# Designs tried in a protein design chat: miniprotein binders against p81326. Part 45

Target 1, 226 residues: p81326
Amino acid sequence: MLHFGGFIMEINHISKILEKEREEYIRNKVEEYLKQGFSKDDAVNKANQSWRTYIGHRIQDVIYNLLKKFLKDSGLKVTTDKALNNRNLPEELDKVKRLIAINYGEYLFLPDADVIVYKVENNDIKIIAIISVKNSFRERRFETTYWKLKLKESPVTSHIKVFLATPDKDNEISYKCPNGKPKKMRIILEYELDGIYFLKEDFEETEKAKHFGKIVEDIIEISKKL

## First folded at step 16 (miniprotein)

Design Bk3
Fold by ESMFold2, look of step 16:
Structure Bk3 (fold): chain B 226 residues (1-226), chain A 83 residues (1-83)
Amino acid sequence: as target 1 above (226 residues)
Amino acid sequence: SDLEKFAEQLIEFAEYLIRLAEEYLEEGRPKIAIEWLELAVRFLQMALQLARQNNLDELAERIEKLIERAKELIERAEKIKES
């Protein structure tokens, strides 16, 4: 898969492109908030939160489109949390939603599932994997692991692979023992999740921690076993 | 063939990247749009290599036209960026 290897490396350019606009984005947003009457400190805080939302949505959109196009010819379908929250949900997507929902008595909640990969066989739907997209780990550090553990509680959902996709630009989980000290967040995420896929070059690669471009091959292989 | 399928997947993803770049151009963000277009061209060049290696001449011609269109968009974006 020599051409596929080049593909994997080119995929890492996505996060580089997104990072190139960060400083300009933040600067423009601070100016906008100052004009709205916010203090300098509040404007900076709001601008950084705006960036986190913006980059998260952009990464999710790119991941969705990549998976949709590269998985289609393997008989795999892709949807998103946004599509599943539509009021008039088509029957197929309604079944996908119900197959990943966690029951809390009178309430049903979707796990942290930005992108969902599934297949349809003989009118039956099989959920293959969910991908949680994280642009930062300052908040919601272990939300994805919580949902993986909840999915493991039922034989109906225990087969679902739970992946984390991240640019991890601040190196919060890129290495297991940075500076010789164990990084709890990386170690726990890698232990509990089925995979961590980095949208960058510089991280400690393991069996579970991989370049994002490898996710297509991994999902296809998993689907063959299900 | 599997290589032809992969080439088509590269083309489809590149077309998505081109549409994304067009959104940036509409927003008045040509610098970032150029980055996405250059990435799209790299994926199209991978697809072109696969098409030529497999003697898929009609596919190769289609890819060459897409590359030319992407390069035209880059030129347009460069004019916007400089003005």
Scores: ipSAE 0.791, ipTM 0.923, lowest interface PAE 0.7, mean pLDDT 88
Fold by OpenDDE base, look of step 17:
Structure Bk3 (fold): chain B 226 residues (1-226), chain A 83 residues (1-83)
Amino acid sequence: as target 1 above (226 residues)
Amino acid sequence: SDLEKFAEQLIEFAEYLIRLAEEYLEEGRPKIAIEWLELAVRFLQMALQLARQNNLDELAERIEKLIERAKELIERAEKIKES
């Protein structure tokens, strides 16, 4: 694609834009928590935690909308775990929910699924991929891996691809062996997941570790094989 | 064509970014709104280039109108920011 380079470059700006509001957000939240009677240190800590939650949701929403727009012409549909967290679901989404559920004997639970890609053929739903969107890996570093392994245990869900999308701002998984030292998290995530997609340029590219700009094509290709 | 489809996808994503920017404006956050609008304009410019290269005049005109709208929103946001 002649303009793929430009598209890749603009994708990289998404995370940069989201980070630009951090200073203002933190300042406002610190002030709010101080007014609530928290100490300065507690207010700062709470503000930082609030920011992590906020920015995490924002990037997920942007990526969801991106995938929704760029996959639609391929006959692919996109939803989220949040959309499935409803008592009254349309039939289609109820089916999607059931098709990603993990069996724990007496209970069924949903994996963390920031984005769910599926297709509808002859009223049958096929789940294609789950994309976990992580702004940072400070918490729950291997949660996505856990869900991949759980999905793999059932013939109902074993075909579902699990991808990780991240700007990896702190360079936690951008390289496998920087300075000759293996990055355990990168190695494990790349091994266990079906792919890692970076919203940045500075990373070690492999067969499974790619720029986020390639995720649409990869999902479309997978969808044709199902 | 695949290029036409890609142009339409760029347009729709840019429209989403414009709506996102409008939400930030409503929240009184013009600085971040401008950043999203500028990104939207860049996506639209990519789409415009594709439309022009493929002689899609109607599509090009639609894109130009969207760029104009985004630029007007940027101007409005700048005024709010200076205020």
Scores: ipSAE 0.848, ipTM 0.939, lowest interface PAE 0.5, mean pLDDT 93

Design Bk4
Fold by ESMFold2, look of step 17:
Structure Bk4 (fold): chain B 226 residues (1-226), chain A 83 residues (1-83)
Amino acid sequence: as target 1 above (226 residues)
Amino acid sequence: SDLEKFAEQMIEFAEYLIRLAEEYLEEGRPKIAIEWLELAVRFLQMALELARKNNLDELAERIEKLIERAKELIERAEKIKES
């Protein structure tokens, strides 16, 4: 197998580029809000909120395109929860949607899965993994864990791997025991999820907490067992 | 081969990064566009090293042309950044 060392480290540059964008983005957005008549303080607050939404979508788009390119020659396909919520789904995507739906009695809902990896073999669709893309963990800190637990409740979905991908800029989950104190969020996420993939270099690496560049090989290996 | 597939995947991702950078240029944000273009060049350079080490001359020539296109875009973005 080819050694991907330099490739893996270069992928971590994605989050570095996005951080360099922050200053320019916020400056431009503040100018835009000032032109709309907001006060300086309101414009700054709105720009920061806009950035948080923007950076989350940008990271997801880059990850989606990376996985799509690097997984296709292994017979793996990639879609998004947004694509699955479209009204007129092609048959293939309709089957993907059905295969990840969670039953709440009278209702069926899709998990919050930013990116979904699946394969098609002999007219059969197998869902391999969902990847939750998080820029920060300030709200609904354990939502990805909730979806993993729900997927485990049915034999149709219990095999689906649930991964978290994050730059974790603010070091909210980068270390298990920062300053000697157990970090509940990191410990629970690592325990319950199938993997955490960091888009940065400085984090505590474990069996489940890895550099994001490793995710391609991990997904390919998992797919061989399904 | 697996080696050629990996090089092609790096090329395809680099092409996506170039298109992303072009979008930033259209939005008048050349500084960030340059960052994405430089990342694209790094992926292309890794693919080129792989192709050369394994004597894949046609693939190497393709990659070299892509690198030159990306560098042209960087030069264009530098002019926009300075204006």
Scores: ipSAE 0.811, ipTM 0.926, lowest interface PAE 0.7, mean pLDDT 88
Fold by OpenDDE base, look of step 16:
Structure Bk4 (fold): chain B 226 residues (1-226), chain A 83 residues (1-83)
Amino acid sequence: as target 1 above (226 residues)
Amino acid sequence: SDLEKFAEQMIEFAEYLIRLAEEYLEEGRPKIAIEWLELAVRFLQMALELARKNNLDELAERIEKLIERAKELIERAEKIKES
């Protein structure tokens, strides 16, 4: 238990380090866009948009690598939707891709899946969980919920757990009823998803809303039941 | 043991963070590189404590070498930052 506290604290530093990069990144991008002939206001807006995309990818990569390392010894494998976007996939990844596909009649599409956790037993692949990693909720607030609901519609995918991992730096979903007012986004996300995992300390903990440090244990436990 | 596995996992994650920091150094961003290296050192220190408590001497030695490497990279990054 004592070792878990230190681990939890260090996870919180991931988002803090990423935020420290913002000022320098914005400054450099503003300068770049000014040199391209944009107005000051346009340059700032474009720099902020660029930052959101950049930081989003960075946090996803860090979380992917974290989960990959900490799930490895449990016999669990980790991949990403990006890795599945290839014409020539290894057989294993091709099977993973097919097992997370959502049916739209004439077409199959993949859900947004920043991290995909699966196991291989007797040459059979079982998808355990999909983790959506979001730095902020400024855009696509319920996108993860949409994919969860779509996955539930098929017996092939209905067992797949869908988790959200976020530092929630803007406190959009950290509390259910701050100041006595219900936070619609928190309530809906917690209701529809299998869990929300926070890379921060200041949040309302519930059965489904936990610190990110618990996600590894939770995924391992789920994997044993499948 | 489960503790040995956990220590090894922390080592592997720290090694990833060190590689990440090296990429930032190559990009000429020593300030952020140092932050990632310091985080890597903290993970390695946690792993080292686990190794020592469980009398895993070989693992402890490996961790100490990684900590030393990370610290050397921090020193290098600080020199770059000052120039």
Scores: ipSAE 0.828, ipTM 0.932, lowest interface PAE 0.6, mean pLDDT 93

Design Bk6
Fold by ESMFold2, look of step 16:
Structure Bk6 (fold): chain B 226 residues (1-226), chain A 83 residues (1-83)
Amino acid sequence: as target 1 above (226 residues)
Amino acid sequence: SDLEKFAEQLIEFAEYLIRLAEEYLEEGRPQIAIEWLELAVRFLQMALELARKNNLDELAERIEKLIERAKELIERAEKIKES
């Protein structure tokens, strides 16, 4: 008798809190850049760039901590791309890094994987899912779908679920046909990815497009089959 | 029990939110800190409801102490905001 509805609704407050911070953050940064001698236009541009980086890191941190807390009792572990880039990796994380790397001939690269969920069974590591965290789609890049397609090319990585997590404040992918016109970005992302999880209330919900709070149960169910 | 595990997960996430709010207070940003603290209290109240319905008295007492701590931090943040 778990009331996931209350949990799911409260999670949507995260993006609202972050939005309340935006105006003050930008105002303070503009003042800081003006004091450094930048023109008004340059100061505003730099402040907006600073906000974009700041909010992205904050959303990722909150998602990481949420998943870490709610998945641990199911035998699931969570790490990040930043942790995997540390010079002196523990053996466990070094194995995680190797298990998600993509081969490009003589080069190996990590996919776009802000948060990684895995399990450890008898010193064997199984990657369950990677989550790409996107605050905005201003650049309109399909990087997450590219990495999903690359992971599908190898039997070693083809089982890995690729999710997108986003507040999508500006409704760039929230609806399939806004104003009667198909939204290419939403349609392609939903088709190619294993799921899109929204950190807000207002979006078109489908089998693959869900409230972020649903991601915990989805990951647990996937892990039982692997 | 599964309900006790879920309550513990709610508590741990709320504790993270409280620590996040404390960072904002240290940065002199009490208005944002209050928002995170109020969210933490809502998760703690959800955990408290679960603990009480399942007669987990020691857990409920721990949650009540955490709620009181979070409310004290809100009061401190309100004073900073008004100054």
Scores: ipSAE 0.809, ipTM 0.927, lowest interface PAE 0.7, mean pLDDT 89
Fold by OpenDDE base, look of step 17:
Structure Bk6 (fold): chain B 226 residues (1-226), chain A 83 residues (1-83)
Amino acid sequence: as target 1 above (226 residues)
Amino acid sequence: SDLEKFAEQLIEFAEYLIRLAEEYLEEGRPQIAIEWLELAVRFLQMALELARKNNLDELAERIEKLIERAKELIERAEKIKES
């Protein structure tokens, strides 16, 4: 792809843009919480937590829309766990929901699935991939890994690829062994998941750890084998 | 062609970014809106280059109109910011 380099560079700006609003957001939220009667320290802590939630949703929405646009011409469809969290689903989405459900005996639960990629062939739905989008790893570091392992336990879901997409702003998983010290989280995530895709340039590339710009091609290739 | 498809994908994603920027403008956050619009313009410029290289004149014209729209929104956002 002749312009792949440019595309990669522009993808890297997504997370940078999202972070530019942080100072304003925090300031406004701190003021809001102070007006509610919280202490300065509590207000700052709450504002930071609110920011993490907010920015997490924003990046997920951007990535969802990106994947939706860049996968459509391959006959692939994209949805989210939020879209599936409805009592009245269209037949297609109801089928998608059932095909990603994890069995816990008396109960079925959905994995965390920020983005779900599937195809429809002859009225049959095949789930191709689940993409977890994480802005940071401060909480629930191995949650995506848990869901991958659970999906692997059933012949109904074992074929579903599970990917992680992240800007990894804090460099928690960008390198396997920086300064000769193994990064447990990077090693485990790369081992257990089908791929990690970075929305940044500064990371250790491997067979499974790639730039996010490659995720579309990888998903399309997987879809052809299913 | 694959290049035409990629150009269309870039256009559609840029259109999404423009809508996102408009939401930020409505929220009174012109600076962030400008950042998204500038990114949209860069994606559209990539698409335009592809269209021109492949002699897709109609597509090129469509892209140019979108770039113009995005630039107009940037100008509007800048005025709001200075205000």
Scores: ipSAE 0.842, ipTM 0.937, lowest interface PAE 0.5, mean pLDDT 93

Design Bk7
Fold by OpenDDE base, look of step 16:
Structure Bk7 (fold): chain B 226 residues (1-226), chain A 83 residues (1-83)
Amino acid sequence: as target 1 above (226 residues)
Amino acid sequence: SSLEKFAEQLIEFAEYLIRLAEEYLEEGRPKIAIEWLELAVRFLQMALQLAEQNNLDELAERIEKLIERAKELIERAEKIKES
């Protein structure tokens, strides 16, 4: 128990480090865009857009590697939707890809799946969880919810847990009813998803809304029931 | 033991963070590299405490070497930053 507290605290530093990079990144990108002939306002806007994309990928990569290391000894495997976007997949990953595919009649499409957790037992693959990693909710606020609902529509995918991991820096979903006003996004995401995991301390904890440090244990527990 | 496994997981994650920091150093961004290295050291220190408490001397020695490597990289990054 004592070691878990320290682990939780160090996880919170991940988001803090990523935020420290912002000022330098924005400054450098603004300068780059100014040199390309953009106006000051356009340069700032483009730099901010570039930052959102950049930091989004960075946090996803860090969380992917974290989960990969901390789930390894439980016999669980971790991959990403990006790894599945190859023409020549190993048999195992090809099976994973097929097991998360959503049916649209004539077409099969993959959900957004920043991290995919699965197990292999007797050459059978069981998908355990999909984790969506969001640094901010300014765009596509309910995209993860859409994919969860789509996965529920098929008996092939209905068992797959969908989790959201976020530092929620802007406190968009950290509390349900701050100042007595309901935060629709928090309420809807918590209702529709299987869990929300925060890479921060300042949030309203519930049965479904937990610190990110608990996600490993929760996934392992789910994996034992499948 | 479960504690030994957890210590190994901490080590592997810290090694990832060290590699991440090295990428930032190659990009000429020593300030951010130092931040990741310091985080790696803290994870390794947690692993070291676990190893020591469970009399895992070989594991402890491995962790100490990794901490030393991370600290050397911090020193290098600081020199680059001052330059």
Scores: ipSAE 0.844, ipTM 0.937, lowest interface PAE 0.6, mean pLDDT 93
Fold by ESMFold2, look of step 17:
Structure Bk7 (fold): chain B 226 residues (1-226), chain A 83 residues (1-83)
Amino acid sequence: as target 1 above (226 residues)
Amino acid sequence: SSLEKFAEQLIEFAEYLIRLAEEYLEEGRPKIAIEWLELAVRFLQMALQLAEQNNLDELAERIEKLIERAKELIERAEKIKES
């Protein structure tokens, strides 16, 4: 992939726009809830809850479309957990669903995989990577590492790369030692996952912690090894 | 060529961003729509730079037309914002 100096910079603008959308969204929702009779404190809390649902879908859509556009000429296809949850799945997506499922004895569950990258060769499907999209780590901070562990337990799924994509606006995992002490969450996530991709400029970059704009090249390189 | 493919990918992503901004305009949110349109223009300018540096004149002309169309949408959004 051509290393063009502006690509990383422009990708980082996505997170800046999302932050501006947050302020407008919260303001409008607080006004709406106040008109419904909620107290100021309740309106703010409800607006933040509404924002988390809304922006989660927005970030996933942007990432999905980015990967779809930049991976298609490398023979790679992209789908989402929403698409796999449709009741009437096309055959190709049904195969993708079966290839990422985890067996729990009597039960079969999908990992939390917001975006899934795969390739199709002679009607055979190979899952390349799943990308988990998180904008907050205050709760469920190690959910993605749990799914990486489960995928590693079977030779059928152990090759699947598990990435985390995040704006990390509150700097919950941006630095290894933010106060001179190791940040447990950052250290464990980086150790266990195949990569962390930041949708912002300011974070501690490592061989696994990168600007989100690098994810396209990384996925393409991985796919060539499979 | 790989450079032409990358420029086309930049264009296609910019076109997605333009469609996203149009959704915001339909929702009566021109301020945020302008932000997405300006990002789309920046991706188109990157594609234009690649086309010009590699003497892809037909591609460069197509990109310039797309930039002009995106800027017209920004002007429309600015008028909506002021109303």
Scores: ipSAE 0.789, ipTM 0.918, lowest interface PAE 0.7, mean pLDDT 88

